# VH-VL binders against Riboflavin kinase: the designs that were tried, part 5

Target 1, 134 residues: Riboflavin kinase, of Devosia riboflavina (a0a087m355)
Amino acid sequence: MGIRLSGCVIHGDKRGRKLGFPTANLSIAPGVELPPDGVYSCIVWLPGQTTHHGATASVGNNPTFDDVKERRVEIYIHDFDGTLYGHELNICLLTRLRDMRRFSGLDDLTGQTERDVAQSRAMLAHHALTGLLP

## First folded at step 9 (VH-VL)

Design D3 (from B5 with heavy chain V50W)
Fold by ESMFold2, look of step 10:
Structure D3 (fold): chain C 134 residues (1-134), chain A 121 residues (1-121), chain B 107 residues (1-107)
Amino acid sequence: as target 1 above (134 residues)
Amino acid sequence: QVQLVESGGGVVQPGRSLRLSCTASGFTFSDYGMHWVRQAPAKGLEWVAWISWDGSDKYYADSVKGRFTFSRDNSQDTLYLQLNSLRPEDTAVYYCARTGIWYSDYSFDYWGQGTMVTVSS
Amino acid sequence: AIRMTQSPSSFSASTGDRVTITCRASQDISKYVAWYQQKSGKAPKFLIYYASTLQSGVPSRFSGSGSGTDFTLTINSLQSEDFATYYCQQYDSYPLTFGQGTRVEIT
């Protein structure tokens, strides 16, 4: 059944579009426990919709600059290019694809992201997703 | 080869200022957040400051807040740390250190060899 | 600020020994811990991040473990180049903080 989360889309790192994978950064309520850091295949429901999209999510740390602990949750929604800032998203994390790792530069990060998305699509093709609603 | 080279250290009297610099090579400097870390003689390590990849965000240790300012010039692959109102307890080797890029952690994978700042009369 | 307490302060050992260094955080920091090696007169060298992930090029005799507040660095078969001071560092929250260091010495 996966791990259900919700959050509001906030502005992320200014460089997101440089990578060719515009991501939605989710603001997760303080104290909500997240799964282990890593990259996940997932599905997402856009605001007001019961039909889901495939997605690839990254869960990592984001040390606080203002005394609030924060984990980074970023989602690339497959085959979607709309505007989501300020909207609430519901997601379900399904399969953990890999651990976090360091990158030697933006080309390395971009190449890994391409592989992650391809793996996410493959995993979603093999999962039973019938009956999953927001 | 990733290389970080600090300069600008020296011996100064309390209350004076110094400007440290760190020149980077062997990587795309503008992709990385950067830190300063210091080590007093025969002592442990103390984080001093962080600056974001584009220089728009900065954070400082309480011990230096209001006295030190961190900046970067991405066109010259150089970091600057302005040390104002120096105190004897600021005496240390100052290292610049690289952290990861977007999606990365906040540990320090490459360090310079440091520049010595001595604050004494 | 999060206090990182290392133990022991120093440790005498011979080549081939197994060395264990412990680091305790003053609050839960999940796995956001790095370890560094520093030889006299040199800058620190990055060993481990995320509590247990070895940096590229670090010998497999080094390992890290732990989560929450208690973390361990282990050197499974000490080599002559491993005599140094070791530091843990948390990166859960600013200010980023280091342990006081553990000096591994020749017996």
Scores: ipSAE 0.151, ipTM 0.738, lowest interface PAE 5.7, mean pLDDT 85
Fold by ESMFold2 at other seeds, look of step 10:
Structure D3 (fold): chain C 134 residues (1-134), chain A 121 residues (1-121), chain B 107 residues (1-107)
Amino acid sequence: as target 1 above (134 residues)
Amino acid sequence: QVQLVESGGGVVQPGRSLRLSCTASGFTFSDYGMHWVRQAPAKGLEWVAWISWDGSDKYYADSVKGRFTFSRDNSQDTLYLQLNSLRPEDTAVYYCARTGIWYSDYSFDYWGQGTMVTVSS
Amino acid sequence: AIRMTQSPSSFSASTGDRVTITCRASQDISKYVAWYQQKSGKAPKFLIYYASTLQSGVPSRFSGSGSGTDFTLTINSLQSEDFATYYCQQYDSYPLTFGQGTRVEIT
């Protein structure tokens, strides 16, 4: 069910914390097939855990400066305020909430992020996710 | 109304330095990553450099890496591009340009008028 | 670096014509393409991003399409103000790169 991904948490541009939505930036190995760009409801398994957390993920590109393409996924883990830098996370992308769009400023981005998170929480409340493993 | 105004261009000999500035108005400057793009006379467009919204990350085109330094002063809504060890190949109109606020939005929605840099013996 | 190849290099047209400009990327760039219009002596003007989304204030006679490696800018019923040079630009990967330009000129 859903699209399973794994990645190592790397440093991002830090604006998520300023907006009240700290994100884990996952580095996804080249050659791993990603779903269409967009924002997704998802679940995440933290390191060493078999229970999951709800999350909201942004799938898109971050331009790489070398000639090799590196794909990244940004994830806001609901109700979690820790740091996971250097850890490997397992993720399942469930429902695509919307296309990527351009934002007119931080207020626009913050408002959209709040709506995305609310929609993600609502979608996760309707799924039968008990017993899923990483 | 977004406005970007470049300055500091001129005619210099090879090996000399120039400092370009770009003054921004009409938007919250510190929310945006910024770019320099150049256009040699009668030629196409070439991306030169990017700087993140807070100035903490920077990327440079290979043609200028090690010679150009991009910085910003968010208290003065101003970008700087230090052009060192200039070569004739650096002759171009230099534009500052605004991009979107996420990584996937590196298209250039507003451009300055440009400032001309001529490097000639 | 991702090469962006525009075709044609120039195009002679009359008011009312339908103009099609293509841009081919050297690798899959999804929909991360923008299009710009540049008139002589002026800075480029932003037209289209994400392959097909029109910037605010851009006339509906402009449209963009494509995904992957092949992208198209179409001007449906060319107007006198549309004679200019057009550039595609990829923003999938650094270095950000532009096509060489397509000059649309009056017949």
Scores: ipSAE 0.113, ipTM 0.739, lowest interface PAE 6.4, mean pLDDT 85

## First folded at step 11 (VH-VL; from B5 with heavy chain Y103E)

Design F1
Fold by ESMFold2, look of step 12:
Order: structure tokens, then sequence, then C-alpha cells
Structure F1 (fold): chain C 134 residues (1-134), chain A 121 residues (1-121), chain B 107 residues (1-107)
């Protein structure tokens, strides 16, 4: 179940680290088809490990940079506080939790991020019960 | 082309058993959780059971719990539903159904044509 | 278990009519509602998921809306092939449950 993706961790927006949710920004290979924009529960495999971590992913486009859409995948790995810069990360996007939206300020963004992570953890537990995790 | 084909239905007396099969083609079967859904004659739809992609987890509707057993064989792209201690209220067309993905996960994006189970004296 | 209540139970209509079918959940299910069309003697056909997203190949005259507990399926200009029974389904939690169905008939 889910869409499996891989990508190299690159530098990007550090807003998640400022909010206490360190994120990994992924460079996705050309020609890979991404699911609709939104926030997803997902599973991630760290380099050199056979175990997975739960995660929360944001899939979005930003056409305001130029006329060519920039494909973005940003991942917060639950209960992980390390760096994967320059390493390849394997993920499986699972349940879409919500649409992308604009925020009215920092409190709005922080509150939504906390809800997204809580919802992602709940959905991952549901997937484990139904055997939909890879 | 996604296809699901059920078989094994028939007419049986109460208390007897049947084994239903569902063969899948046109997709990577081992990536998907699968479901059974039934429909009594001229009635609505009732979810029956789910099985995980590797067969390790199974859940059943209360109406069939302890009587039905769901299994899969990923080497043959086949689902099985063992129907034991059949009751007249189990009379229905039985569909196998594939879960959707992403926002459609746990909805049913493809259905077989169904197999009829009739439980009567 | 989450009860899904459809209304109306049946509806007589003519080609070209706008048909609206309502589905109410017994608790908040976010947008985790799917809609199915079933013609007599056939398997259900997947129409809409996530309350409002049309499945590939579904005609644009079909639309869905709602969130929380109240959901609607609309057929904007009924065609002869649209006479069928329609079911909503919640997929927020187990057990997965369906509405009782709404039969759309020729007047």
Amino acid sequence: as target 1 above (134 residues)
Amino acid sequence: QVQLVESGGGVVQPGRSLRLSCTASGFTFSDYGMHWVRQAPAKGLEWVAVISWDGSDKYYADSVKGRFTFSRDNSQDTLYLQLNSLRPEDTAVYYCARTGIWESDYSFDYWGQGTMVTVSS
Amino acid sequence: AIRMTQSPSSFSASTGDRVTITCRASQDISKYVAWYQQKSGKAPKFLIYYASTLQSGVPSRFSGSGSGTDFTLTINSLQSEDFATYYCQQYDSYPLTFGQGTRVEIT
C-alpha cells in the first residue's frame, strides 16, 4: 500500500527545526509521479537500518517561484533527532491527512503541525492493525 | 486492467460450510489489503472482513466473527473466505474488493462480480 | 459502529433532472466518505472518494460535497444510464459501514 519514493536529503526551509519538528527535504528524481498535494502519514527507512520510523510528510508545489512547478517533499521523522543531509532516504507515503493551506501566523502553523503529527501517529497505528504497512 | 473473480458460491443447508475464492489480476496483488463485502437479496451492502497485504492481520464484522476465516495466497494471487456454521442470514452475493490508495484508502476502488451463497432448507 | 443514514430511500426522476442524495454519519468522519453506483444485477461502481474527488472516468455531472457528518452526492443532469441505486460508505474506522442505499428510478 502507499507510494514508495526515494530521494536525497537536501537543505531547504528550516521552519520545522525552529518549531521543534526537524524536517528532511527530499530531492525527488525527475519523472517520478507524486500523489496529490497534501499532508500524509508515512513510513521511512533510515540509511543502514532495517527498521522503519513513523513520519509526517508534506507534498506540495510552489508555482510562485517561476512558471515551472517545484516539486517538494518535506518529512518530519517521528522521535528522531539526527541529520540525514546528503543521504538517500526511502519512504512510503500512506494516508493523506489534509490539503495544503495558508497559515495566519506562527501560532496557527505550530498548532496545525502538532495536530498533523498526532493524526499521522494515529493513522500509522491504524495501518499497522490492518497490515497495510510494507 | 484490474480484475477480481469470485467463485465457490452455492446452495447449502444451515450449519454447513462453503469456501469462497477470489482470483486477482492486473495489479501487484501483494501490495494490497483486500476485503469481502456482501449483499443480501434486494438489500444493502455489508462489510464482512479485511485481510492485510501479507495475510498477517485479519478483522471481521461481528456478524461473522468466529465463523468465517479469511486467508490469502500471494503466490497465486488468490483470496479465500471459509464460511462455517452458515445461517440463513448469511444468504448474499459475496464480493471481493480492493482497497483504494491515499485518500481512497479503505474505500473499494475495484469489485468482483460476486458469487451467490444461498443458505436455506 | 458508525451509522450512515441516507435520504431519500428512493427518488423518481426524469432525464435532465438534478438529483441530490444526502448521507449523514453518526459521528465526525472528516472527509472519509465514498460513493458507489450499483445497477441491477451488477457489482457496485466506485464514483467518489474523500467526499468530493471523482474517480477517473466518472462523468463530470457527478459531484460530492461535505465534511464532518453531512455529505451530499449530486447528479447535475440525470442521464438514462444514471438510474441505479447509490450507496455512501464511511472509511474513517472499522467496521466499515454503508448507507442503506438510495434508489433513483424513472418517473
Scores: ipSAE 0.000, ipTM 0.528, lowest interface PAE 15.5, mean pLDDT 81
Fold by ESMFold2 at other seeds, look of step 12:
Structure F1 (fold): chain C 134 residues (1-134), chain A 121 residues (1-121), chain B 107 residues (1-107)
Amino acid sequence: as target 1 above (134 residues)
Amino acid sequence: QVQLVESGGGVVQPGRSLRLSCTASGFTFSDYGMHWVRQAPAKGLEWVAVISWDGSDKYYADSVKGRFTFSRDNSQDTLYLQLNSLRPEDTAVYYCARTGIWESDYSFDYWGQGTMVTVSS
Amino acid sequence: AIRMTQSPSSFSASTGDRVTITCRASQDISKYVAWYQQKSGKAPKFLIYYASTLQSGVPSRFSGSGSGTDFTLTINSLQSEDFATYYCQQYDSYPLTFGQGTRVEIT
């Protein structure tokens, strides 16, 4: 059942919010084993909650803006528009939807993100995820 | 189509300042993170600094932290690099460079032709 | 900072030769490597990203490979315009770092 991870929400590139897909950038310690880079369907438990949300996550390189090296997991939580900065999240990465790619422009990125989210929602609808705990 | 043009280089004495500019055209400037990379004469490439698409986040190489300041003006499609307390080892061609549109891509797909900074007594 | 070590520092070759340049990272950087070509007096030119993906317009005689710490740029059938200095660059983590460069020179 997927890869369980936790980490603290840090500031990242705010471009997702501009595109209508606000994301939480999760600080994962460098020694933690991550699955292969790519985009994943994912579930997330918000702080203090045992009910999960569906999400779409990106696992990739994490050049931080300070001297601390942290592996990046960037998460768009479906149907959620709250502030999580400074809070710890528990997540489970599920199905890998695609590899990382480069985009020809912002419209290309937006279109791919829409498809990723749609695929993530579809995958999550077919999983028996009821009752899972952080 | 994509074009980056640096300016503001010159010959200065150690301890002095310069302000470099990079003017962009042929793309939506405010969608892209931007970098400065420098190359000392007959040497390799050294990354200097990055600025996020909206200018809100900046990061600098250790060799220039506290001396260089990166900014951008998205209304004029222009980058600025303020070079203070210049040292002879700052002598280099300074390139501005663009990253691709990518959540995890920090490679440099377009480069300017560079502007030369010479720091000598 | 992640050190990128290129090998060899320089290489003499003839048109038509197969040229291999290696780049070694001081730690695992997955596939976050780019390659650039630089001719004397010119800005670097983007060739390859994500270890093996060719930038649009780059001739197919260029190829990249590797993952983890060991990466290779290969030029099959070297052309006269390929005599240049080549740099690898990691973009796994800040500070972004380049290899020292490999000069490919005519024999």
Scores: ipSAE 0.255, ipTM 0.774, lowest interface PAE 4.8, mean pLDDT 85

## First folded at step 13 (VH-VL; from D1 with heavy chain S56D Y59W)

Design G5
Fold by ESMFold2, look of step 14:
Structure G5 (fold): chain C 134 residues (1-134), chain A 121 residues (1-121), chain B 107 residues (1-107)
Amino acid sequence: as target 1 above (134 residues)
Amino acid sequence: QVQLVESGGGVVQPGRSLRLSCTASGFTFSDYGMHWVRQAPAKGLEWVAVISWDGDDKWYADSVKGRFTFSRDNSQDTLYLQLNSLRPEDTAVYYCARTGIYWSDYSFDYWGQGTMVTVSS
Amino acid sequence: AIRMTQSPSSFSASTGDRVTITCRASQDISKYVAWYQQKSGKAPKFLIYYASTLQSGVPSRFSGSGSGTDFTLTINSLQSEDFATYYCQQYDSYPLTFGQGTRVEIT
């Protein structure tokens, strides 16, 4: 049911930490099929740990100045405030919560992100209760 | 009310320079990346350059790279485009345009009215 | 660079007509297409982003569709204020590129 992805954490945009949602940007190997753009509830396995963490992921286009056509995966790991730069993460994208959208400013983005995280937590709790986690 | 106002256009001879500016109002300017787009008389639109929200990253179309310099002053809510070594093919109306913020949609939602640059002998 | 090819280059129409403008990308750009309307002597006006999402304040007679390489802008029941030139634009990758434009003219 879920879509499993692996990637190395690369430097992300520090705007997420400033807004209270520090994210890990994943560099996904070439040839890996990504799901449709959107925001997802997901599960993350941190380096050296066998238990998973809940997370909220964004899959979308984030073009770079060096003409590289990339789709990127950004992950906010719930209840985690650490640095994973250079480490390999394994994730499973579960429920697609919404499409990408345009924001009218950082307040709009922050408000939507808070709602996304709340919805992600709720969905993950439901999956845990019903035994549907991968 | 989002507003972008360009200025600094004019008629100049080839090889000369101009400095265009774009003043922004009605939004938090320092949150947004910004672009210049130009349109030659009776022609289509051509992307010229982009600058990141903090001014640290810039990208230019090949046709202007090395001749044009994009900058911003976030304390004055103003963009600048320095046009050096102007050529007749640079003749166009120059628009500034706003793109989305990080992880937003990156289409151009607001455009200025444009400022005309004419390069001729 | 990604080439965006619009067709037709011009279209004569009357009020009330349905107008369809197509845009083809030289490679897969997912849904990263915007559409703009431009009247003579004016700045472009933002209509549609992400191939099909209508910008706030744009009349519902405008719609967009497509994904991958083939995209359309449709104007249902053309109004007198809709006579203009329309541009598609990809924002999948730099350099950003526009279609050549489609001029919708009064019959």
Scores: ipSAE 0.259, ipTM 0.771, lowest interface PAE 4.6, mean pLDDT 85
Fold by ESMFold2 at other seeds, look of step 14:
Structure G5 (fold): chain C 134 residues (1-134), chain A 121 residues (1-121), chain B 107 residues (1-107)
Amino acid sequence: as target 1 above (134 residues)
Amino acid sequence: QVQLVESGGGVVQPGRSLRLSCTASGFTFSDYGMHWVRQAPAKGLEWVAVISWDGDDKWYADSVKGRFTFSRDNSQDTLYLQLNSLRPEDTAVYYCARTGIYWSDYSFDYWGQGTMVTVSS
Amino acid sequence: AIRMTQSPSSFSASTGDRVTITCRASQDISKYVAWYQQKSGKAPKFLIYYASTLQSGVPSRFSGSGSGTDFTLTINSLQSEDFATYYCQQYDSYPLTFGQGTRVEIT
């Protein structure tokens, strides 16, 4: 069920907190196979926990120098207001919601992010995820 | 109406310096990453440098790294490219260009009209 | 760095012709390709992004296709304003790179 990944949260694009969707950027080990690019509904396990949180993730190209991961994985954990930098996360990418796209401005990006999160929540609410472990 | 206007080009001897400017209007400048792209006479396009929306992160093509410095002033809606230790191969029209708002899209939707830099003895 | 190879280098055409320009990437870049039009003495103009999505205001006679390594720009029924040089650009990773250009000329 889904595609399992793990990695350490590193500093990413700080713009997410400005937009109200603080995101975790995962350092994924080289050679790990990733699913097709796009936006995904997913679940995440915080360190030491066996229960999961809902999340929304982006998988895409690697446009940043000095960030040496094979692909970029950026995660917004639903209803979470804590600090994750330096922590290890386990995630499972579930349903691909859409392709990557271009945005005409921050309002467009924020609006799309709100729709993505809403779609992710809806998918997770209609899925049987009880008993799923890291 | 989105507008980008470059200035500061000219004719200089090898080893000299120039400072290019790009003034933006018609959009929220501080929301966008920005690039420089150059085109040698009768040649194709070459990416030169990128600067993040807040100016904190910058990257350069290998051909200019260590010689060119990219900066921005978001209070003046202006980009700067300092061209040091200029070489004849730096001769080109220099364009500033606007990139996509999100990390996944680094295509250039608006370009300035360019400013010519000629490096010649 | 990802090399983008365009063909042909130039193409002679008449108004009404169908023009096809290809761009090949040296590695898989998914759909992270843009296309630009440049008229003599002018800045490049944005046409297409994400391989096939037309920028707002671009005439529907322009289309793009492809994924992976092979990409195509097509102009259906060439107009007099379409004589120009066309460039592809990849944005999968830095450094961002362009094809060498394809010049579409009047026969």
Scores: ipSAE 0.314, ipTM 0.800, lowest interface PAE 4.0, mean pLDDT 86

## First folded at step 14 (VH-VL; from G5 with heavy chain Y110I, light chain S93T Y94W)

Design J4
Fold by ESMFold2, look of step 14:
Structure J4 (fold): chain C 134 residues (1-134), chain A 121 residues (1-121), chain B 107 residues (1-107)
Amino acid sequence: as target 1 above (134 residues)
Amino acid sequence: QVQLVESGGGVVQPGRSLRLSCTASGFTFSDYGMHWVRQAPAKGLEWVAVISWDGDDKWYADSVKGRFTFSRDNSQDTLYLQLNSLRPEDTAVYYCARTGIYWSDYSFDIWGQGTMVTVSS
Amino acid sequence: AIRMTQSPSSFSASTGDRVTITCRASQDISKYVAWYQQKSGKAPKFLIYYASTLQSGVPSRFSGSGSGTDFTLTINSLQSEDFATYYCQQYDTWPLTFGQGTRVEIT
């Protein structure tokens, strides 16, 4: 079931919190294979917890300047408003919801994010996720 | 109307400096990362620099790093590019360009008409 | 830096022709490709992003395709306003780079 990843949160998202969707950026090791870029429904385990949270993740290109090509994984944890910087997260990417796209403005981005989260919640409600561990 | 208007180009001798400006209108400027892209006469396009929406992060092409400085003033909807230690190979039309608002999209949907910088003795 | 190589360097074409321009990346760039049109003395105009998505207001005779390293821009039934230079651009990896351009000229 799904694609398992782990990584440390390397920074908080200043603009995401302002828009009502605070996200965590996961540091993924360079040799880890990722699924095709896009937006995914997923689940996440916080450190030391065996219960999971629903989440919505974006997998995309890494626009940072370094010598090695990387992918970026950003995750919005549903119903969670805590600080995750410096914590290790275990996640499982489940259903790919859509391709990456360009947005005409922040209202467009916010509206799409709301639809993505709603679709993610609906998908997660229809899956048997009991017994799933980090 | 969404517009970008560059200014500050001119003819200067090698080793001199210029400051380019780009004024934005018709959109919420502080929501967008912005770029400079240049085009030498009768040549292709070359990316020069990027600045984040809040101005906190800046990156430069190797050809200009250490000589050019990018900044923005979100209260005036204006970009600045300081061009120091100019060389003949910096001769180009300089465009400011708007990038996508999402972190994965660095295509350029809005371009200014450009300002010409000529570096010659 | 990722090299973007366009082919051909120029086309001679007439209105109504089908024009295909290719762009090859020096490494896998997924679908992170945009296409621009530039007329003489003017700024580039945004046509296509994410390899195949048409920007709003761009005529449907323009299309893009490709993934990985090989990308195409197609103009189906060329119009008089389409004579210009076309550039591809990758945005997978910094620094952002452009192809050298393809001129579409009147026969």
Scores: ipSAE 0.476, ipTM 0.848, lowest interface PAE 3.0, mean pLDDT 87
Fold by ESMFold2 at other seeds, look of step 14:
Structure J4 (fold): chain C 134 residues (1-134), chain A 121 residues (1-121), chain B 107 residues (1-107)
Amino acid sequence: as target 1 above (134 residues)
Amino acid sequence: QVQLVESGGGVVQPGRSLRLSCTASGFTFSDYGMHWVRQAPAKGLEWVAVISWDGDDKWYADSVKGRFTFSRDNSQDTLYLQLNSLRPEDTAVYYCARTGIYWSDYSFDIWGQGTMVTVSS
Amino acid sequence: AIRMTQSPSSFSASTGDRVTITCRASQDISKYVAWYQQKSGKAPKFLIYYASTLQSGVPSRFSGSGSGTDFTLTINSLQSEDFATYYCQQYDTWPLTFGQGTRVEIT
């Protein structure tokens, strides 16, 4: 089915808003085994909702933000531009789209992010997720 | 054809129990989350409970929580609803219902014929 | 829980009439609304989901609209088989809830 993770949204590097892809940083419980680093198509459930949102998640270090060298689970929720700080999210990581890579600048990062989101949307469009609950 | 068939309804006194069943056919049952929805005589529809495709996650309306237990057997394409400590306000036709197949859709595209539960002295 | 309020509760109509049923949610539920038709003694029948998308096999005289809190089911030329009770349902937030129903009766 996929890899289930839960976590509370915490503050992180806020450059995603400037790039048009606001992300949520997820605090994952200690001892939880993370999947291999990479970019994933995934789905998320907001608190109290029966519907899921499509999403694109990055697991690993943020290769463009050298001043923050921490392991990260960052999630861009498709078609969602709200604040979730302090909320707990349930996610299911589905398809690993690519390895993490280095970017030559913000234009390169933005371009790759647009492609990742497009790939995530495409993968989610044919995946039968009906009846899947948080 | 795609079909849901409920059974196990009847007339019982308050405080007693019943077990409802719903048998599915014509689709891959284990791909779908399933629900129970009830309708009191000459009244509207009330959602009762949901169970995930694998049966691991279940949620209940507050009015039945602690009294009703939902389960499924994917090898037999069957749902079960155990109705304990029944009250007169539980009197209703009980429907099992399937969600839409796509996009986390919790609308109900297939309904069974319903089974009647009557709780009275 | 989100309250879904339908209007009217009932009314009489004739074949050929344009019928409009409204449903109002107690909070913003985006487009997560479904509509059902129920004839006396029968199970509900699925008509519309995502506020405006017709289920396969539903006649084109049925349409749905709305977003946020206000939703409408319209039957553009009522047929004799359309006399029934209609329910809206939200599926934005647990618990799932239905409107109280609107009976469409023959004049």
Scores: ipSAE 0.008, ipTM 0.538, lowest interface PAE 15.4, mean pLDDT 82

